# Ledger of designs, part 4: VHH binders against LysM domain-containing GPI-anchored protein 2 (LYM2)

Target 1, 295 residues: LysM domain-containing GPI-anchored protein 2 (LYM2), of Arabidopsis thaliana (Mouse-ear cress) (o23006)
Amino acid sequence: QMTGNFNCSGSTSTCQSLVGYSSKNATTLRNIQTLFAVKNLRSILGANNLPLNTSRDQRVNPNQVVRVPIHCSCSNGTGVSNRDIEYTIKKDDILSFVATEIFGGLVTYEKISEVNKIPDPNKIEIGQKFWIPLPCSCDKLNGEDVVHYAHVVKLGSSLGEIAAQFGTDNTTLAQLNGIIGDSQLLADKPLDVPLKACSSSVRKDSLDAPLLLSNNSYVFTANNCVKCTCDALKNWTLSCQSSSEIKPSNWQTCPPFSQCDGALLNASCRQPRDCVYAGYSNQTIFTTASPACPD

## First folded at step 1 (VHH)

Design b1 (framework vhh_etentamig_d1)
Fold by ESMFold2-Fast, scan of step 1:
Structure b1 (fold): chain B 295 residues (1-295), chain A 121 residues (1-121)
Amino acid sequence: as target 1 above (295 residues)
Amino acid sequence: EVQLLESGGGLVQPGGSLRLSCAASGFTFSSYAMSWVRQAPGKGPEWVSGISGSGRYTYYADSVKGRFTISRDNSKNTLYLQMNSLRAEDTAVYYCAKYGRTWYSDAFDYRGQGTLVTVSS
């Protein structure tokens, strides 16, 4: 059994989601990146607001939670991670150990068994590879885009404590997960937590749309030409700037970022509004006028 | 630099009341959930109460539910804890805390120096 339903039935069929991973033993960012098949270490660094020069061998302490970005796919009313996350059975592994200890309770052995069509979960063999279907969602919450975060419930937690920790409320959390109260919270099982996303000017036709970042995270987008940061201290507004911190991918040089596409500046501002990132295509970076006047 | 300054602790008899205050600076106070955490002599930290950035949602540990009230004044960048019906087991250093750079973590980036509450006859 899982605490949350991770309903995923809206019009958005794929998205980026997050899981909160912790290990009972010390580990490294390298081991976590490998375990979750994360293509680029920077995705993990950005999700945890770690410096770009953080070593892949950086120690992660026992029970320290690391945000891991995953690719979410919605099917038959629920969201699950894509097939890239798989585990190869090793000597003395049992499916419940894989779920509880290796993947930190983010998945149940019943769910692994179900999606891999395992007739008897007690009869697994060394070298077998199983898809690990981590829970996720792409659904909007009350019409708003959110970043869904699979939180592993700690023993003794309450809905109110978890809601306060993540900046939501007890009623929203209970309703999203289909539970009535604290007695239905299952320790060491995932709960669907909706993280508020920074407001973005990214166009729906952008290759990185929708660009949804939760508080205290960053991402490199537009072939590494743009760094976007979400910080509640900036009124929950996505802050994107041209960046030379990482060499461009695909493009030999970054297209210009400073010219505004779209609208004339609002005359109500004391000074011209800044040009903000509005997405990208294979050929160009889009910009638009900031919705707010600069101080 | 984030700074949190607690005040209002002291010696109180069982059944008495105290009001703790925490003055916050160095960040946009209304954008963060805040908590009160206590540490009794020889024990680890215990989360006591939490409040959302807007103040709309409040949460309490079972040990203090019905006795303590958390509140905030975002115009003054101040967090409060009203403690009623105090018990000897409430004796601890009380810290106000904001969730750190990893908002999903139960770890706190910043705690003040704390304010001592002693409940004794």
Scores: ipSAE 0.000, ipTM 0.135, lowest interface PAE 17.1, mean pLDDT 82

Design b10 (framework vhh_podentamig1)
Fold by ESMFold2-Fast, scan of step 1:
Structure b10 (fold): chain B 295 residues (1-295), chain A 116 residues (1-116)
Amino acid sequence: as target 1 above (295 residues)
Amino acid sequence: EVQLVESGGGLVQPGRSLTLSCAASGFTFSSYAYGWYRQAPGKQRELVAAIYSGRTLYADSVKGRFTISRDNAKNSIYLQMNSLRPEDTALYYCAAYRGSWYTDYWGQGTQVTVSS
């Protein structure tokens, strides 16, 4: 049976990916942030469309799924999370418990053993630290950028149900994971789910390129000077606005947006195009004419 | 130059067998997974069989009738098709994968027509 290969083409390419995490016991956003070594709580808030003022001590109920952003790296045909995510062995821990209970089935004990070169997985010591290689991908799907989401398959799920839940189709989901039908879905193991990304005008040379957001999420980019949101009900178009909700990082104050070329705003549409966010550099926030006509 | 060349297609009567071959060149054969896809007119391309990471997979419609195999010494992939049905009529494509199933290499296709 086969649930998810998380294939990742291209040597050493990196991206942001998502994992769906749930715990059998009640927890908090603070505990999840710490477990996954997420630098800013805002990344978790944005991935789950939670208000910016949500407390880090916000309760997460048993079996409630929280989307956690991870840094993905492609190497030797597969994608894995970076080495920031590690677990320190506690009394009576065994690797299978760490994989299935602590990390909610997002990783197998065999994979933990492999990447940490553990000679005997039954002989681990209290205080040992092991890299936790979470599955991910940076690959395009049928030539289009997507946000890869490691979904832990629930008992009794079908490809059609999962596809409907995440806005994809069963053929796409089956092909991406190298499976043909429902009989090959493994409960409590991760499946690579391609989440449609909002269309972005971010330049290839931008420090946040490629900026890919799935439906009902937001991020702060350009050193917290720009807030971008993705909403399928807005024609799957990435919506970026200047923001003063968060203090700028690296910059003392936010630089002004670059002025759009008026000729580009009037090109090939019945109404002038919008001037939209196109990325940033160490000194500048870029803008460009929206590729979509406002009519 | 990367190249996948299918051969062995043709017209056959129902119940007969046919073997498709895919010859690969221009890359390291052992570094890739391989699959056979088919597309009938007006329908989307579907996975028929795949061989990767020590596993073989088959679509339910062909399970028990089709067999995928590889020959690393000849840089070739094969699809043995037994008990052919009119519903198997399609253009058959060989595909090579390294990462995304949708961005790697495709052959030009070989036509299989099953009719009396």
Scores: ipSAE 0.000, ipTM 0.116, lowest interface PAE 20.2, mean pLDDT 83

Design b11 (framework vhh_podentamig1)
Fold by ESMFold2-Fast, scan of step 1:
Structure b11 (fold): chain B 295 residues (1-295), chain A 117 residues (1-117)
Amino acid sequence: as target 1 above (295 residues)
Amino acid sequence: EVQLVESGGGLVQPGRSLTLSCAASGSIFSKYAYGWYRQAPGKQRELVAAISGGSTLYADSVKGRFTISRDNAKNSIYLQMNSLRPEDTALYYCARWYGKSTEYDYWGQGTQVTVSS
């Protein structure tokens, strides 16, 4: 039984989502990256605002939460992670142990059994591989872009405490998860927490759309040619700049940012608007005028 | 079939109290959760308080000032609003939902609360 419903209303919608992972035993970023099939360590580094030169072997203390980005798809009204996240059964494993200890309570053994069509969850064999369906969502909240974060509830938590921790309110958490009060909050089960996303000028037809970043995170986009950061102290505005920190993928060299229309920059403002990142295609990095007038 | 009718709104001075009532008809009242939402001009509706069985939930902005209650014999819910502020000015809606639903199923027509001198 999950605490949150993880409703995902787009039957064909996909997005990037986050899960909060912790282990009862010390681990490393390498082990977490492998467990969640994250292709690039920098995706984990960015989600946790860690320096790019952070070692894969960086220690993660017992019960320390690491935010892990996952690919989310909506299906039958709920969001679930893609099939790249799988677990190979080892000696003495049972599905409840895999769910509770290996994946930190982010999934239930009933859900693992269901999606893998396991006839008898007590009759698993060493070497069997099972898809791990982590909870997620791609839905907007009250028309606003959010990053859905699967938070594993700690024993003794309240909706108000969790809301304060993540910059939301208890009624929003309760409504999003289909619960009325603290008595329905289940310890060691995931809760859908909406993290405010920085406002972005990325076009809906961009290859990186929707580009959703929560506070104190970064991502490399446009084949590693652009670094985007989200900082609440900068009016929740996504900040994207050309970067040479990572070698370009697919492109031999980074193309320049496209020129903004001078008339667009001067439209309806006393001072010219900033020219900001608006996404990318196979050939071009797009720009547009910032939606807000400068001071 | 299901109808929710709000009453008790009005103009009130800051620091005073109002009690809103919501009468429900057309369904098994005790089976459902109920809540109060409010909507100020140009704003989205926000959940103010909810009740399901013995459990209650309050928005941080009203916690300690507002109290939601239920009378199953009268098929009614109430919102007791104390220490009213100008920021509480809004159209207040009664809503019904299943206890584990993420959205409210039915809405009343709303009752206006204006907190002004």
Scores: ipSAE 0.013, ipTM 0.499, lowest interface PAE 7.2, mean pLDDT 86

Design b12 (framework vhh_podentamig1)
Fold by ESMFold2-Fast, scan of step 1:
Structure b12 (fold): chain B 295 residues (1-295), chain A 118 residues (1-118)
Amino acid sequence: as target 1 above (295 residues)
Amino acid sequence: EVQLVESGGGLVQPGRSLTLSCAASGFTFSRYAYGWYRQAPGKQRELVAAITSGSTLYADSVKGRFTISRDNAKNSIYLQMNSLRPEDTALYYCAAGYYKTWSDFDYWGQGTQVTVSS
């Protein structure tokens, strides 16, 4: 049986994770941003490869899936979203409605009850605020970093169909979620799906480390001075470029990107290697020689 | 706890249409998945159609002929059956499940008979 808990027991205790959110009713990016306490709309735009100038009031159709980045923390073998994601009980709400309709099946009412230490889940009061512990993980898969994606299983789905949709396999999904096969796959409950991340040159001591992006997404990093994109068609290599699309935060002007902390010449390449983004600190942007030859 | 009562069954001629209704009582109607199963004489019970808040599922034998729908305001689900065949003759059951696949429904109605014959 699927428990709704994602395993998270590796050496990495915090990370960015993703959830796939859909609503039975039409909504907006603004409402989704508010519901998940996402500080910058840009994070949602990047996770969904939407234009940077997309309005907060952009319509999201019923059953349209929006990928929402969340902050994940691992404790006692499981990963959960941080305490910023909170829901205030309204008239006629019950915990199962909050889980299935408000949060689209991303969390179970049992888990909400457990983490909020609710004595009787049938006795909740208007105005009570409850932490919503969305499932997530920071664990590596077969020694590789992945972006964990909480996928809400559709009625009639199979492990094979989900694996094909996300570029993984039945065995990996079954093992990761503690199930034996399709008979234990539960509709309207979250499934941990490992999304392949683009290979990155970002240093482990960078403020944005580990910088993990799944296919067809982007992020602005280094105080908005650098735009990184992940595209499977670019050989799953993270592509980071200096950007002036957004005014720098914290810094008055962006530091130069062109200096390299690594040798550009490689005898195995016909051209010098590219100087690529390697992370940032409070004072500077790091660069290094790409491990791959220029094409 | 959900209680399910089916209605709308009867005797119909081949090629005709029939609509089954399932009335649910209970405080959680909008939060359940619902399905229609059928059991023909001498056969195993089989899924016909299922509906959640965001999805529908149909058996291959009824795709394009049957439509499942729900009305949350009336606490009811419906099965619109078009182009009925003698092979559709069965006792039809309404089923409800909370957070479950269609194979693991928790609650069942008593059934309504559908007979397709001249």
Scores: ipSAE 0.000, ipTM 0.229, lowest interface PAE 14.3, mean pLDDT 84

Design b13 (framework vhh_brivekimig_d4)
Fold by ESMFold2-Fast, scan of step 1:
Structure b13 (fold): chain B 295 residues (1-295), chain A 120 residues (1-120)
Amino acid sequence: as target 1 above (295 residues)
Amino acid sequence: EVQLVESGGGVVQPGGSLRLSCAASGFTFSSYAMSWVRQAPGKGPEWVSSISYSGRSTLYADSVKGRFTISRDNSKNTLYLQMNSLRPEDTALYYCAKGWYRSTDYFDYSSQGTLVTVSS
């Protein structure tokens, strides 16, 4: 059977993950950003490939899905969002309403009760703050980098429909979630969907490692000095460029990309290798020769 | 490359017990459901049991339900099949497979398997 917990016990114990959020009522990007404690609106814009100048008051229609990036941690074999995502109980709230209506089915009231050690889930008070443990994972799939996406199953969905929607296959999706067929899909419950990540040359010691982006998304990294995009049409290779679109943080000005050694770019390929983003430190932006020949 | 190595088979009398093991390598074991499939002499392959990636869900063929227990240790990349109350009809070459199977229609096994013989 499907569970609100995702398997998370591979080589990476923390990462960025995604959840698919929808509301029964019209909302705004501002409300979604606040609900999920997302520090920069641009993270939501990038995950949904929206223009940087998109207003935070942009309307989100009822049942429209917005991808929300979350910080994921693995513990005891499962992945869960960090404790930054909290909900303050309001008048007439009950935990089941918070789980199904406020957080769109991404969590169960039983899980909220469990992680907050609530003795009686029917005895909650206005003003109480509860951690909302959203499902996620940092595990590689069959040795490959993926972005785990918590997809809330719609009534009447099939494994084939979901697999086709997200560019995976029935066997992979069924195996990852430990199910054998459509009869085990539970409507309004999260399913772990592996989104293929663009290949990245980011060093393991980089401040933004691991940098994993799914198709049709972007992120600003290196203190806002580098914009990285993932596009399947570019051979699933992460495309990173110096950017002045956003004011640098921590640094007064963006350092330039370090030049790659021309000899490294020409090594053992018919065409020169690309000079690609390799991460950053507190002092500099790293570059390296692409690991694959461009030919 | 996916590598699966079965062990623990042997000869037992009816009513006896055996525990099979499958050591997995070459893939992220904890991210995949696993299954046991058997092939009796002169017969086609038969699905026996499946376990989800987390171990929370298990499924058994009617012929083994209540007698066999599938389990896994994700920290050791190992799948197990505890076989109790063994019957002559359980005699087969046993294979572990990567994936959740309910039938053998999509089963692909390339390992050597482990032989279980139930006879007096």
Scores: ipSAE 0.000, ipTM 0.084, lowest interface PAE 24.1, mean pLDDT 83

Design b14 (framework vhh_brivekimig_d4)
Fold by ESMFold2-Fast, scan of step 1:
Structure b14 (fold): chain B 295 residues (1-295), chain A 119 residues (1-119)
Amino acid sequence: as target 1 above (295 residues)
Amino acid sequence: EVQLVESGGGVVQPGGSLRLSCAASGFTFSKYWMSWVRQAPGKGPEWVSSISGSGGSTLYADSVKGRFTISRDNSKNTLYLQMNSLRPEDTALYYCARYSGYKPTYDYSSQGTLVTVSS
């Protein structure tokens, strides 16, 4: 039928997900941040591997794709963005225009109408606010955590081309989206693309667990005290460092990283293991020995 | 009152070109997807092409891909269809239509202009 079923029925009911947004007209990171109710511009900068000092007024060219992090919730077998993302109706707006032009095809007008229980879709008024239910998922793929990315299909694309673009395979995309081939791939509609995440040592009881980053992205975590980066060239291993670039939130000052046991660092490897970030609590930043030997 | 008035139809030889235009009035043109639809003699209507309100997204029927180009000028409230490499099979009444934003698919259409491709 439709491209992208965004199944979300696994053990993880909420997570961070990504959508690929583009505007037909030039815009700014500020406008995108506001549109998607992203609390911190840094989240957008990190998802797109942009310098930390990038201006919020940085121009985004027509049809340039910007990855936007969204909070995903699974309900009734599918994943949707939370209610923080809403649109206020303006003069002469119609729901299809909101879906296709304002939100770049990431949502359908039927879905907006459905979740907002709009009695008459033709009778929307200036100033009405509607929840925009963007597609997402928190499900594992073949037992592995992935970052789900809602990709708006370009006219003339094939599953093979999209798979190659994002480092996956045709069979995985087809199965994940419940389609059998290119004929069911709808232009200007979202497709669920699973992005490989860097391996993380973050504990399951950490406040930022699970910390999943796709290639060429970064995030500030532990109340802005830790910067984590994901780079496929570093063997898909999450790299986290103490940071003083941003004022801590919730904490007056950043607590020090817990020290690793020297015996644990030297266990079973030819070289000592790295002492790596393992998450945080309200009082402490945790560390642990890297699970991989530094060969 | 919504009005769609087309022009540019005519007779051309195979391999020739024509440009159709559709002048819109009575609504905020830039907010609506617009389409070109044709009806060949003795056949049902066939969707040809659509364009988003901003002009950033375009869709084409397989029968016209690579030959026809849809465009719009929102400052003039006008929709265009540039038809190149015309074939006898392109002979039809062509009309422009406005997408309603929900069902039914089109709520207004023009009266149609005849395009004849013959030698």
Scores: ipSAE 0.000, ipTM 0.152, lowest interface PAE 19.5, mean pLDDT 84

Design b15 (framework vhh_brivekimig_d4)
Fold by ESMFold2-Fast, scan of step 1:
Structure b15 (fold): chain B 295 residues (1-295), chain A 120 residues (1-120)
Amino acid sequence: as target 1 above (295 residues)
Amino acid sequence: EVQLVESGGGVVQPGGSLRLSCAASGFTFSSYRMSWVRQAPGKGPEWVSSISWSGGSTLYADSVKGRFTISRDNSKNTLYLQMNSLRPEDTALYYCAKYYGSTEYHFDYSSQGTLVTVSS
């Protein structure tokens, strides 16, 4: 059993979510990328605020947590990762070993069995491929967009310690996960942790909407023409700049940011508002006035 | 109804060998993963080895890897543990059980076990 319910039934049925992965043995970013079917290493680098030139063969120490972005879908009231995350059974594997050791406790053998319609979880054979349904959610929390993070609870943890670690509170964690207190925390099982997202001006009709980043992360968006970073020290405001670090996809060259309306920038603030990234289309990178005044 | 009966224990010198057997009844033995667990005097239970329902996959604790071999005969509803190169630290009560995890177990039933003593 998972510690949290990972309820996923809100207004958004699909999104990007995060899982915290650790291995008892040393591994590499390459192995983690392959295990979670992450198409672009940059997604892992950005989620962990690692330099863009970090090697795929970068060592990941035993018990070191790596944040892995996953594609989440709401189904029957809970969030689950898509079918791209798949595991091929090898010699000495048993379903609970796959859950606890290979996937670091992020999933239970019961859940793997359920989604793959395995009649008997003890009847698996070498070479069988199973969908690994990692827990996630796309739901807003108290009306706010958050990045849901599947945190594997360490033995001896308390709700207060986890809340402090991730910048939330005991009541929020307890309510979100359907638990009353520390006695219901299950060691080595995932807990749904809502990570505060940086405020974004990305339009609802943008190809990258919704663009939600947790603290100390970055993404390349707008066909690699824009780099967005989230830093709590910048008042939890998403910071997006034109970038030439990565070759554009789809576009031959990056289009310029659209011009901001000067009157909108000067409206209702003592200083002009910042002109900020507002998303993109197949032809254009949009901008708008920041909703927050500089002062 | 479910019954697991261990046998094959005894007193043996260091470096010796023993073969343990577990006769299962009251359930469909061939449909379940089986394991060997031991409990040394004054210690808690320690998982030793597990085998899949088909026998196609086996797991061993690091302390016994290379010395112990788990096997099963589904036609006889019997689980085996071949123990070679026995050491004094292998002294324990050995019992068999159903098991769902590699590093943890959920016992549907465990029996009284069979005692293995390795002494000089």
Scores: ipSAE 0.000, ipTM 0.186, lowest interface PAE 16.5, mean pLDDT 83

Design b16 (framework vhh_enristomig)
Fold by ESMFold2-Fast, scan of step 1:
Structure b16 (fold): chain B 295 residues (1-295), chain A 118 residues (1-118)
Amino acid sequence: as target 1 above (295 residues)
Amino acid sequence: EVQLLESGGGEVQPGGSLRLSCAASGFTFSSYAISWYRQAPGKQREWVSTIYSGGRTNYAESVKGRFTISRDNAKNTLYLQMSSLRAEDTAVYYCAKYWGSRTEYDYWGQGTLVTVKP
């Protein structure tokens, strides 16, 4: 059984979500990237606010938590990772070992068995490949954008301690996860933790919509032409700028940012509004006037 | 019906050694991972060690290097060789089929008591 429900039934049916992964043994970013089928190491670097030049062979200490971005899909009221994350059974593996040791408690053996329609979870063969359905959600919390983070509950933890660690409160965690109190927290099982997202001007029709980043993270978007960062110290406002740090994908060169309407920039503020990133299409990078005044 | 019967406990002095046994019946022993758990007076049950069907082992940090788990598939028996015993190892020791959680367990026997006294 799982600690959290990971309800996923809102208007957004697919999104990026996060899981907190740790291994009992030392590992590397390369091994984590491979395990979670993350196509670009950069996605892991951004989620953990690590320098762009961080080696794929960077050591990850035992029990060190690494945030891993996953693709989330809502189905029948719950969120699960897509089928890109799969595990090939090796000698001495059992589903419970795969769940608790390989995937750090992010999934239960019952859930692996269920989604792969395994008739007897105690009878698996070397070389079999199973989908690993990691928990996630795309739902807004009380109408606000959040990044859902699957947190593996540590033995001896309380709702209060987890809430304090992630900047939320006991009642929010309890309600989101469908639990009444600490007695229902299950050690070594995932809990749905809502991380506040920076406010974004990205349009719903943008190819990177919804663009949700939690505090102290970054992402490269618009075919690597735009770098966006989330920093609580900037009033939880997503900060995006043109970047030449990474070679553009799909485009030979980065198109210029669309010009903001000068009348919008001067509207209803003591200072002109900022011209901010508003998303992209296959041909253009959109901008709009910041909804907040610069003061 | 699955049955697990623990034996081999007793009183030892600090630094001593004991070997615990768990006799299994009612299932295909060689096909399953089996674990040792313990419960000290006034404390919650604690996972100690697991041995998988192929012989791979895993240990709680507090016992690593001091305890060795092993199995004899021909005898349907699980063993725990305990050395360098400490007062904090005093507990009732249980074997159980491993379901992937240190806090959840299946198929318990009556356990075997280990007392480490100076």
Scores: ipSAE 0.000, ipTM 0.130, lowest interface PAE 23.0, mean pLDDT 84

Design b17 (framework vhh_enristomig)
Fold by ESMFold2-Fast, scan of step 1:
Structure b17 (fold): chain B 295 residues (1-295), chain A 117 residues (1-117)
Amino acid sequence: as target 1 above (295 residues)
Amino acid sequence: EVQLLESGGGEVQPGGSLRLSCAASGSIFSKYAISWYRQAPGKQREWVSTITSGGSTNYAESVKGRFTISRDNAKNTLYLQMSSLRAEDTAVYYCARGYYRSSWDYWGQGTLVTVKP
């Protein structure tokens, strides 16, 4: 039983989402990366604004929350994590332990049992692999793109406290989750929290569209040729720049940036508009004139 | 990695002309937009001009009609032809790869231009 509905029925059927993971015992970034089948450690580093040289063996203290990016898919009105997130049953595991201790309450054993069609959850065998359907959403909030964050509610929390923590309001949080008050918040269960995304100039036809980053995070995109950061102190505007910090993937060398339209750069501003990242294709990195005038 | 090295700065009288150069290392120069910025003592760094990989140009209003940006892809070199120089043009001039408001990762060391009688 989740606190929130995690409704996922909008025009976007797949996206990147976030879950807030914590363990009762000390762990490492390596263990978290493996548990959530995250292909590149830097995806976790970026989601938590950690330096690129952060060791995968870096300690994560008990009850410390780490934001983990997951691939979300909408199905039958709700969002669930991709089938890449699987757990292999080990000695002495029981499904409730897997749900509450191993995955930190982000999923219920009933949901694991349901999606894996387990006839008897008490008769699991060492070595069995089960899909872990983590909650997520790709839906826009009031027509605006947001990063959905599955927040595990702490005992004694209120809607007001959670709303304040994540920069939203009680009404938005309650309506998104289909609840009417604090009495419906379930401790140790996930709540759908909409994180404001930085405004982006990424084209709808870009391979990384929609490129949505929450505050104080970064991502490498365009086959590692571009680094994008989101910082609320920069007017919630996505900041992208060429990068050589990571070797290009899929491309032998980074392609040239496409030309900005010179007329648009000079349009209606005291000084020319910034030429900003607008996405990429298999051959090209796109640029466009920033919608905002420089100060 | 792109390394940029500015040259051609010096002292000129008001109304004079100077040509700045920015030499880029590696075979990637022709593939990127390159910009000129300047910083006067006690002032913020300001954008001056950009030239795209295809040769399209843009200029700050303060230098429009007086400065001309150009590139020679065969020589991996960027130029800024400065004419009708004013005391207000006194600054350290930098070249930078890519976008306006480029990060510090791809900036040159700068070259000083002093306009004095």
Scores: ipSAE 0.000, ipTM 0.248, lowest interface PAE 14.2, mean pLDDT 84

